# Miniprotein binders against f4hyd7r31to219: the designs that were tried, part 21

Target 1, 189 residues: f4hyd7r31to219
Amino acid sequence: DKIRLSAKRDAKEDEGEELPTELNTINSAGGFLVVSPDKLSVKYTNTNLHGHDVGVVQANKPAPIKCLTYYFEIFVKDSGIKGQIAIGFTKESFKMRRQPGWEVNSCGYHGDDGYLYRGQGKGEPFGPKFTKDDAVGGGINYASQEFFFTKNGTIVGKIPKDIRGHLFPTVAVHSQNEEVLVNFGKKKF
Key: E = the ipSAE of ESMFold2; O = the ipSAE of OpenDDE; V2 = 0.75 times the mean of E and O plus 0.25 times the DockQ between their complexes.

## First folded at step 10 (miniprotein)

Design t1 (at its last look DockQ between E and O 0.02; V2 from the best seeds 0.00; counts 0 for: pae E 17.7 > 1.5, placed apart)
Fold by OpenDDE base, look of step 10:
Structure t1 (fold): chain B 189 residues (1-189), chain A 80 residues (1-80)
Amino acid sequence: as target 1 above (189 residues)
Amino acid sequence: SPAEQARKALDEAKSYLEQAKELAEKGDYRRVIRLTMEAIERAYEAFEIAEETGDEELALEAWRIIREAYRLMERARRES
């Protein structure tokens, strides 16, 4: 509740900053994922043949910086075969075939293991796993310089925000039939 | 040049931050919030250019300004 209220307060004071509103389809890894026509959902449609066949997508805009807190959510509509869904933050230059947190200058909370990834190739224990019908959020606290993640409205953990510069809300799917809906704030969290 | 742009943006960010500090002493927290937003925006511009050009010193200085501006913004929002 307090985070959702803070994020709503901050979004009203952001006079003139462009917010993330939809998924960026221009840089989407062609062939592994399908973004819906409304650009608010993503589905993994292929068979995962290789560990690098990740369907990753960024928001159309970076997280706003003229605020104290940014937050977005995904809703897991289908966990697919493996539930290898990730939510996180990445730079604009992020490789579109990796899960967030597998590369330097990225972080991600992953649903299959509940681990946090932050560019070191190994996940660390962080929070619960998440699957079908879970709402999972990712946020930035700029005052404390922390990332935080949520599951079903509860904070599951925080980490130092060691990544500098503009960051994009990022979602990844990796196994067949994984499908997530994204909420950039148009719906009440 | 990109380097000149980064330096200019950093100088603007510093100016906004100093103005924000002065207004914080006067209790004008509404203007503090606005000026910290401007400081953050200019300092991010300086930071991104500095990172692209490899000016590590400028990037570090820009990031210091960003962090200070967010702390001041948070204080102003708590006091308002």
Scores: ipSAE 0.865, ipTM 0.956, lowest interface PAE 0.5, mean pLDDT 91
Fold by ESMFold2, look of step 10:
Structure t1 (fold): chain B 189 residues (1-189), chain A 80 residues (1-80)
Amino acid sequence: as target 1 above (189 residues)
Amino acid sequence: SPAEQARKALDEAKSYLEQAKELAEKGDYRRVIRLTMEAIERAYEAFEIAEETGDEELALEAWRIIREAYRLMERARRES
């Protein structure tokens, strides 16, 4: 089922929260990814020599809390060698060399298996795989206290939001040539 | 130990960042840029060790310094 995400975002009040607008460029110094000059795309720039060599990047601000819902999207420009692209939410302290959902205080929807990872050490069946040319979204529904994810505009699954506090929109690339564009709402979803 | 190395690097990063903030108040933005670069280098050293050892609190502390230093450095570049 498709949802009208843009209408909810357009009606959101500015209550003094700073909003995510771009990727945090600090992660580009971590050795496994490059963030574009406009800070809206990321590419894995190394070979995957070690399972913990994930290119993870958070948005520059946490998702706003004083709203009914929050939502952002990625577009998979290149699924790379293994298609290990992820979208999710992480606490500020998240380990920046791990996929979202592999560690506590995070969750992630992963493209190569379609699984949801939520800090339990392994993933669980959740939605379809996603790959090149897919638009994939992640959101928080504060009214229902759920994380939800979309593929090409349609909700593919939702889970209880059991992580409290500020959460950062997070994307990950994990194998050679994986590349995503990120839309924090500057363009209509 | 790795924990001692990370703590030392983090303390140095904090010191550089505080010095940079004081100089920013005085408008000495060239020195701000230099000091924030030093802070970032030291904080990344601490962050990497914290990630390897699984010390989430230390990683968070290092990350906060990195973000703050970059913000200050970019402001200083714009104003210099």
Scores: ipSAE 0.000, ipTM 0.126, lowest interface PAE 17.7, mean pLDDT 79
ESMFold2 (binder alone), look of step 10: mean pLDDT 90; pTM 0.907

Design t2 (at its last look DockQ between E and O 0.94; V2 from the best seeds 0.85)
Fold by OpenDDE base, look of step 10:
Structure t2 (fold): chain B 189 residues (1-189), chain A 80 residues (1-80)
Amino acid sequence: as target 1 above (189 residues)
Amino acid sequence: SPAEQARKALDEAKSYLEQAKELAEKGDYRRVIRLTLEAIERAYEALEIAEETGDEELALEAWRIIREAYRLMERARRES
């Protein structure tokens, strides 16, 4: 509740900054994921043949900087075969075939293990696993310079935000039939 | 040049941040918030160019300003 209230307060002071509103389909890894026509859902449609066949997608805009807190959510509609769904933040130059947090200058909270990844190649224990029917959020607290993640409206953890510059809300799917809906704030969290 | 643009943006960010500090001492929190937003915007511009050009010193300075501006903004919002 308090986070959702702070994010709503901050969104009113964002005079003139373009917010994330939809998924960026231009740089989508063609062949592994399908983005819906409304650009608010993503599904992994192929068989995962290789560990690098990640369906990753960014928002169309970076997280706003003219605020104290940014937040977005995914809803896991289908966990697919493995539930290798991730939510996080990445730079514009992020590789479209990696989980967020597998590369330097990225972070991700992963559903299959509940680990946090932040560019070190190994996940760290962070929060609970998440699966079908879970709502999972990712946010930035700019005042404390932290990333935070949520599961079903509860903060599961925070980490230092050591990544500089503009960051894109990022979602990844990695196994067959994984499907997530994204909420950039058009719906009540 | 990109380097000149980054330096200009950084100098603007510093100026906005210093003005914001002075206004914070006077309790003008609305103007503090506005000036911190401007400082953040200019410092991000400086940071991006510095990262592209490999000017790590400028990037670190821009990042310092960004962090300080957000802390000042948060204080001003709590006190307003």
Scores: ipSAE 0.848, ipTM 0.951, lowest interface PAE 0.5, mean pLDDT 91
Fold by ESMFold2, look of step 10:
Structure t2 (fold): chain B 189 residues (1-189), chain A 80 residues (1-80)
Amino acid sequence: as target 1 above (189 residues)
Amino acid sequence: SPAEQARKALDEAKSYLEQAKELAEKGDYRRVIRLTLEAIERAYEALEIAEETGDEELALEAWRIIREAYRLMERARRES
């Protein structure tokens, strides 16, 4: 996978920026969301909450900008009841109880319908659905100003990136037992 | 003030980008990469301030510099 290899090469050459390494547990949590001790997985938990709000977690740092390509992956350990898992990018101020792509200044590829959501109207057909045991990636091509997404190592689509400024790798879980593991590049893609 | 900081950062970004273009004409692509990275960093600083203050004109200027710098860096990495 040339895109995945390119992202690894760029990350190695970026010595001047702090990189995403783990999930941010300070600004993303609710009674329905638990992040693992190593901060590399998140699960939508059964709780006594009477609502089903989205469990959104950003990386601890924004995607680096001193590179041509950024890329990270999630692995769907459990697609839960509804498979409403998402991968995407959000501004730091994103509303952390909304799916990435439901609000402006965000973008998200959603597993239950395969749609892309980018804060403009409704979602649009984009790629395949993804579910348990899938590896799903999200990336930024800075030269072309595009988001791109992968499923199991294959690019499923690219979309213009109209969002300016620093963007955080973002994952979301939304129904009972949804669980994802996140790979920010410490493990080979 | 924030406006002064943003204008200063943007002017520095423009300067780095122009220097990078000059070096690209001479084929010094390693220095082009370094200068485009400087331009990108300073332009992002300007962009952040512009978005916080609602200065859309400055934000668009910064964004154009950012896009141009990335394209030049891409060319430089292909050539080196």
Scores: ipSAE 0.781, ipTM 0.919, lowest interface PAE 0.6, mean pLDDT 85
ESMFold2 (binder alone), look of step 10: mean pLDDT 90; pTM 0.900

Design t3 (at its last look DockQ between E and O 0.93; V2 from the best seeds 0.00; counts 0 for: pae O 1.6 > 1.5)
Fold by OpenDDE base, look of step 10:
Structure t3 (fold): chain B 189 residues (1-189), chain A 80 residues (1-80)
Amino acid sequence: as target 1 above (189 residues)
Amino acid sequence: SPAEQARKALDEAKSYLEQAKELAEKGDYARVIQLTMEAIERAYEALEIAEETGDEELALEAWRIIREAYRLMERARRES
């Protein structure tokens, strides 16, 4: 509750920055994911044949920097076969066939193991797993220079923000029938 | 040059941050918030160029300014 209220307060004071509002379909990894016409949901439609057949999508805009706290959420509509859903932050140059946190200058909280990935070859224990009907959030606290993640409105963990530059809200799906809805703040968190 | 642009942006960021500190001492928190936002924006511009050019020293300095500006902004927002 307090985080959701803080994020709403801060977003009103961001005079002049464009906020993330929808998923960027231009750089979508062709063939692995389908973004809805409203650009607020993503589904993995193919069979995962390879570990790099990741359906990753970024927001249309980076997280604002003139605020104290940025926050967005996903809602897991379907966990699919494996529940390999991830939420995180990536640079504009992020590879569209990787989970957030698998590459340098990215981070991601992953639902299948509950681990945090931040450019190292191994995830670290971080929070609970998440699956169907879970709301999972990712945020930046600029005052503390931390990433934070939430599950069902509760902070599950924080890490130092060691990634520099503009960062895009990022969602990934990786197994058949995984489907998530994205909330960039148009709906009440 | 990109390097000159980065240095200029960094110098502007420093100037905004110093002005914000002076205004914070005077209790003008509204202007502190604005100036810290400008400092952050200019310092991020310097940071991005520094990362592209591989100027680690400039990148570290830009990041220092960003962190200091956010802390000052947070204080100003709490005291307003």
Scores: ipSAE 0.275, ipTM 0.712, lowest interface PAE 1.6, mean pLDDT 88
Fold by ESMFold2, look of step 10:
Structure t3 (fold): chain B 189 residues (1-189), chain A 80 residues (1-80)
Amino acid sequence: as target 1 above (189 residues)
Amino acid sequence: SPAEQARKALDEAKSYLEQAKELAEKGDYARVIQLTMEAIERAYEALEIAEETGDEELALEAWRIIREAYRLMERARRES
């Protein structure tokens, strides 16, 4: 639980920055997802007949930079038909019909294969698959310039962060009935 | 101009970082942490302008300052 405790401490020390608190419903990916009224959950609303119709959504604010560590979690409420849920980080201008990690300047850990995608055209073996009832976290270690990811509170992998500039916490759902809850730190991890 | 704005932000970031290094030698880690936060903010401003204008040399200068400031902040937190 050290990484979860670090996220709470770091949020306190960056009080002068606006923090991610909810999902951004203004720039969501077309008609492929629905965000809950409290803006803390998302569900895929299409049948995904061709695999190109990704429901991707960013947080309302970028991860804070005046801190050593940033971290957020998703909880997989429903892994849907294909389990193509992702957690990651993207630039503000990310193409909102693409999985995080499919484009340059983005990074994503994907539940269906456990691979890490970093805008290099293909994924690489990284961590375990994740599915229904898993809590999955994504974070930035600014001192080491790494992205790190967790499954059920345990770090599953770290990779170099080669992306400069502000990054948004990002979640994707990609097949029928996929649904996740997002925790930006309001609830104890 | 964007180039003047970016250079000003970068110079301010460097100044904050140098002050933070001096205070670190004196053990004033609370002020080191605050000054590294200021350095990071100014350097991120320079970085954003440099990337928008395609000035990779300036972007790399800003990025070096950002990385150095984070390492110093980390050390200051350990010592506190």
Scores: ipSAE 0.781, ipTM 0.918, lowest interface PAE 0.7, mean pLDDT 87
ESMFold2 (binder alone), look of step 10: mean pLDDT 90; pTM 0.902

Design t4 (at its last look DockQ between E and O 0.01; V2 from the best seeds 0.00; counts 0 for: pae O 11.3 > 1.5, placed apart)
Fold by ESMFold2, look of step 10:
Structure t4 (fold): chain B 189 residues (1-189), chain A 80 residues (1-80)
Amino acid sequence: as target 1 above (189 residues)
Amino acid sequence: SPAEQARKALDEAKSYLEQAKELAEKGDYRRVIRLTMEAIERAYEALMIAEETGDEELALEAWRIIREAYRLMERARRES
């Protein structure tokens, strides 16, 4: 099922709710990534590869809650050496240098294995792997309280959203030359 | 206190949700949508305080309001 979604479709700025518009460069994991000047792309620049050297970055605002659905996408410009790209949702206090879904109160869909991680230790089989030239989306369905993810416009899976509270769109890169572009809805999906 | 602030926010959320239910019975779905948005915002405020203070009973109350408000909003958008 192909879904047409927008970060602004159900959100109302008139109600005083601010929307994600760019990546947050102040609170991003330092030393492992470069965020572009327009704050809509990230590249992993570290030449040393360790499990603790994840380049994780959150959006500048949490997903809006006064709406039925929220959605954003990344485009994988370069899958790098290991393809360890992730898309997901995290709370504001999420630990730097961690993939989304490795810790409680987060979830992430990971490109190198196609697994879903949601803070329960190990990942679970979930969807296809994703790599260079793929568009991958993450969303929240508030009515059903589910996270859902897409690959190239098609839903690949849904899981229960067992995290209460505000959640930030989150992207991670983890091997040399991994690079993603982020679309918070400025461009039509 | 945090507990008093959370209870106040939750009571306001409950009030908005009850008003929304009454308007839904009258078919005024545009106002239902507005009131459920207000209920959600106030209940999220209560939820955040409850989780910070470890008050799981209050957090569960807030969460039930949030889920109910989203279901009512979904119904209202379908009907409008």
Scores: ipSAE 0.780, ipTM 0.914, lowest interface PAE 0.7, mean pLDDT 86
Fold by OpenDDE base, look of step 10:
Structure t4 (fold): chain B 189 residues (1-189), chain A 80 residues (1-80)
Amino acid sequence: as target 1 above (189 residues)
Amino acid sequence: SPAEQARKALDEAKSYLEQAKELAEKGDYRRVIRLTMEAIERAYEALMIAEETGDEELALEAWRIIREAYRLMERARRES
């Protein structure tokens, strides 16, 4: 509740920054994921085409920087066969066939292990696993210079924001039938 | 044991990656895509178990295979 309320207060369109509103389909990993017509859900539709057949998608805009806190959520509609769903933050130049956190200058909280990835090629124990019917959030606290993640409205962990410049809200699916809904703030968190 | 399962998965991933490299030299890009795919699934299975067991060396090796298989897959997709 408090985080969701804070994120709504701080996500004012203050000073002309465009907020993330939908998924960017232009740079989507074509053939691994299907983005819904409303650009607010993603599904992994292929049979598990292997490790770099990651269905990764970014928001249409980077997280605003002229705020105290940015926050977005996913809702896991289907965990698919493996539940290899990730949420995080990546650069504009991020490779469209990677889990967030697998590459330098990215971070991601992964549902299958509950680990945090920060581009070191190793996950760190971080939070609980997440699966079907979980709401999972990712945020930036600019006052503390931290990333934070949530599960079902509770903060599960925080890490230092060591990545500079604009960052895109990023979601990844990786196994058959994984489906997530994205909330960039149009719905009540 | 989980550790044995992780090693087996990693060995399978290595085998698929090597087969994919050989097929890439032959220009069979459809099979390269398929085998790189299998390599990464097995390597990711090894990675998950290695992280749960705290086997850092196996986890690093699994990540190496994942990254290499994807690079090869991306090449095969551009050339197909």
Scores: ipSAE 0.008, ipTM 0.179, lowest interface PAE 11.3, mean pLDDT 85
ESMFold2 (binder alone), look of step 10: mean pLDDT 90; pTM 0.909

Design t5 (at its last fold request DockQ between E and O 0.90; V2 from the best seeds 0.84)
Fold by ESMFold2, look of step 10:
Structure t5 (fold): chain B 189 residues (1-189), chain A 80 residues (1-80)
Amino acid sequence: as target 1 above (189 residues)
Amino acid sequence: SPAEQARKALDEAKSYLEQAKELAEKGDYRRVIRLTMEAIERAYEALEIAEETGDEELAEEAWRIIREAYRLMERARRES
């Protein structure tokens, strides 16, 4: 798995930049999710299933830019009632009650339909669905200016990155009992 | 002045990138990698200000420098 190894090497060589290490508990969607005490997992806690009740959380730092690649993973511990889990990248000012990719300046790979959302009004067919017990990764290839995503260690798709500026690793949960664990690189991918 | 700060950051990014290009021609790829990292950092600073202030011309300029720096860094890593 060349991409995952490359991203790990780049992170080590970028000691002059602060890296994502945990989920941001200060500026996250309130009332719709609970972040664990170690700040490496998130669970949807509400029973309201309205579209604006998305539990979205960003990493504590944007993805580093002084490197050729960036990569992180989630593990789907519980796909909940609807499996509406997403992994992606968002600008700092992203609306925290929206799925990544539903608004401009964001990108998200969604488990319930396997679609890629990138602020184009609706999703587009992209990769397989993902659900409980899947490991799903999201990355940036800065040289090619692409987002790429993986499922269980295998690249499932790439898409042009048309978003400029700093981007935050982002995860979302959206239905009862959805729960993910996040790996920012402290554990081997 | 945000516009003055953005222009200064962009000019520094251009300078780092030009130095990196000169060193790449001479095969000093370790210095190329370091200089492209500096160019990227300064150009991102300019880009952020430009987008906040709505200066699309400056934002496009910064983004062009960023993309060029990444391509040069990739070449330098491959060749080193």
Scores: ipSAE 0.812, ipTM 0.930, lowest interface PAE 0.6, mean pLDDT 87
Fold by OpenDDE base, fold request of step 12:
Structure t5 (fold): chain B 189 residues (1-189), chain A 80 residues (1-80)
Amino acid sequence: as target 1 above (189 residues)
Amino acid sequence: SPAEQARKALDEAKSYLEQAKELAEKGDYRRVIRLTMEAIERAYEALEIAEETGDEELAEEAWRIIREAYRLMERARRES
């Protein structure tokens, strides 16, 4: 509750900055995912043939910088076969076939293991696993320079933000029938 | 040139940050918040160009300004 209230306060004080509002379908066109017509959900429809066949999608805009805190959520509608769903932040130059956190200058919290990935090749223990019917959030605290993640409205962890520049809210799906809804703040968190 | 644009943006960011510090001493926290937002925007512009051009020194300086501006913004919001 307090985090969601803080994030909503900070997003209202955005002095003319463009906020993330929908998924970027243009940059996801070569992916293993289907984005819904409203650009607020993503589904992995293909068979995972290779470890690089990741369905990753970014928001249409980077996280706002004229605030102290940014936050967005996903809702896991279907965990699919493996529940290899990730939420995180990536640069604009991020490879659209990788999980967030598998590449340098990216960070991701992964649902199948509950690990945090931040471009160092191995995940680290971080939080609980997440699956169907879980709400999972990702945020930036700019004052402390931290990433934070939530599960069902509770902070599960924080890490130092060592990535510079603009970061895009990023979601990934990696196994058949994984489906997530994205909330960039239009709905009550 | 991109390098001149980055330097200009950085100089503007520094100017906004210094103005924000002066206003913080006067207790004008609303204007501090606005000026820190301007400083952040200009410093991010400088950072982006510096990353594209490979000017690591300018990128580090821009990032210093960004971090300082956020700290000042947070202070101003707590005191307002």
Scores: ipSAE 0.866, ipTM 0.956, lowest interface PAE 0.5, mean pLDDT 91
ESMFold2 (binder alone), look of step 10: mean pLDDT 90; pTM 0.905
OpenDDE base, look of step 10: ipSAE 0.862; ipTM 0.955
ESMFold2, look of step 11: ipSAE 0.792; ipTM 0.921
ESMFold2 (binder alone), look of step 11: mean pLDDT 90; pTM 0.905
OpenDDE base, look of step 11: ipSAE 0.861; ipTM 0.955
ESMFold2, fold request of step 12: ipSAE 0.773, 0.768, 0.772; ipTM 0.915, 0.914, 0.914
ESMFold2 (binder alone), fold request of step 12: mean pLDDT 90, 90, 90; pTM 0.905, 0.904, 0.905
OpenDDE base, fold request of step 12: ipSAE 0.864, 0.866; ipTM 0.955, 0.956

Design t6 (at its last look DockQ between E and O 0.01; V2 from the best seeds 0.00; counts 0 for: pae E 8.9 > 1.5, placed apart)
Fold by ESMFold2, look of step 10:
Structure t6 (fold): chain B 189 residues (1-189), chain A 80 residues (1-80)
Amino acid sequence: as target 1 above (189 residues)
Amino acid sequence: SPAEQARKALDEAKSYLEQAKELAEKGDYRRVIRLTMEAIERAYEALEIAEETGDEELALEAWRIIMEAYQLMERARRES
């Protein structure tokens, strides 16, 4: 199941709903990652000394709700020493030191084990692992009320979206030299 | 109590960090690295308790120590 999706909206978008366009450097985990000047890439900057020293960053805006589907991608430029890269969705108040899916009201697809995490303390078998040179996507299907994830253009799994309210596209890096590029739809998927 | 345990861990983390800062001024970067690691471990202990109990002020104190210790440790590694 390959999917071709777009998060782009034309100039006649709903007046009150802005789209994610870049990473939010104000609320990111400041000491564990560096966001590029164009705010579309992130790299883990420290050694991994503790499970809660995660470099997590949200998009600058929540995923739009007034659409049928929302989707964004990351590209794994460097999987680092442990491959602990994640893509997912989190609430605005998400703890900046946690992988998406480790806390309630969040979900995440993690590269090192291929598991889905959704706020229940441990992951569930879900999809393949992903690593260097993979493109990985995360999306929300509002018609079916599901989160879905892709690897290299193919859907790897779907889960019920049981988190209410606005959710932010979220990316995490967690071991030395992990680096990802983020595509919020400015480039064709 | 959890609050007393968290405060004790935080105080120990602060002590390790202050010792590390003093050694950094003397150029003893090997011991700076050791002491900042100890500070980080104790500060994470405090942070975990603070998050479990919902003590946001204590969590912020612990986080500041963790960040400061990481910065000092990275400086010490570069200066060897």
Scores: ipSAE 0.012, ipTM 0.380, lowest interface PAE 8.9, mean pLDDT 82
Fold by OpenDDE base, look of step 10:
Structure t6 (fold): chain B 189 residues (1-189), chain A 80 residues (1-80)
Amino acid sequence: as target 1 above (189 residues)
Amino acid sequence: SPAEQARKALDEAKSYLEQAKELAEKGDYRRVIRLTMEAIERAYEALEIAEETGDEELALEAWRIIMEAYQLMERARRES
């Protein structure tokens, strides 16, 4: 509730900055990931044969900077075979076949292990696992310079924001039939 | 040049931040919020160019301005 209220306050004070509104389909590396026509859901349709066969997608715009808090959510519609779903933040130049947090200048909270990844080859214990019917959020607190993540409306953890510049809301799917819906604020969180 | 653009953006960011500090002392928190937003935007422009050119000193200075602007913005929003 408090996070959702803060994000709504910040969105009213935003003087004309473009917000993330939909998934960017232009950079969606084909074959593994299908984005819905409304650009608000993503599904992994292929068999995962390699660790780099990640279906990753960014928002169409970076997180706004003319605010104190940015926040977005995913809803896990299907956890697929492995539930290797990730939410996080990445740079515009992020590789379209990596989970957020596997590369430098990215971070991600991963559902299969509940670990946080932040450009190191090993995840850190962070929060609970998440699966089908979970709502999972990612946010930036610019005043504290922290990333934070949520599960079902509760903050599960925070980390220092050590990534500079504009960051894109990022979602990844990695195993067959994983499907997530994205909420960039059009729906009540 | 990109370097000149970055320096200009940083100088603008500093100017907005200083104006925001002066207005904070006067309790004009609404204008503080606006000026800190402008400072952040200009400092991010400087930061991005500095990162592209490899000017670490400028990037650090831009980041300092960004952090200070967010802290001032938060204070202004709490007091408003």
Scores: ipSAE 0.677, ipTM 0.896, lowest interface PAE 0.7, mean pLDDT 90
ESMFold2 (binder alone), look of step 10: mean pLDDT 90; pTM 0.905

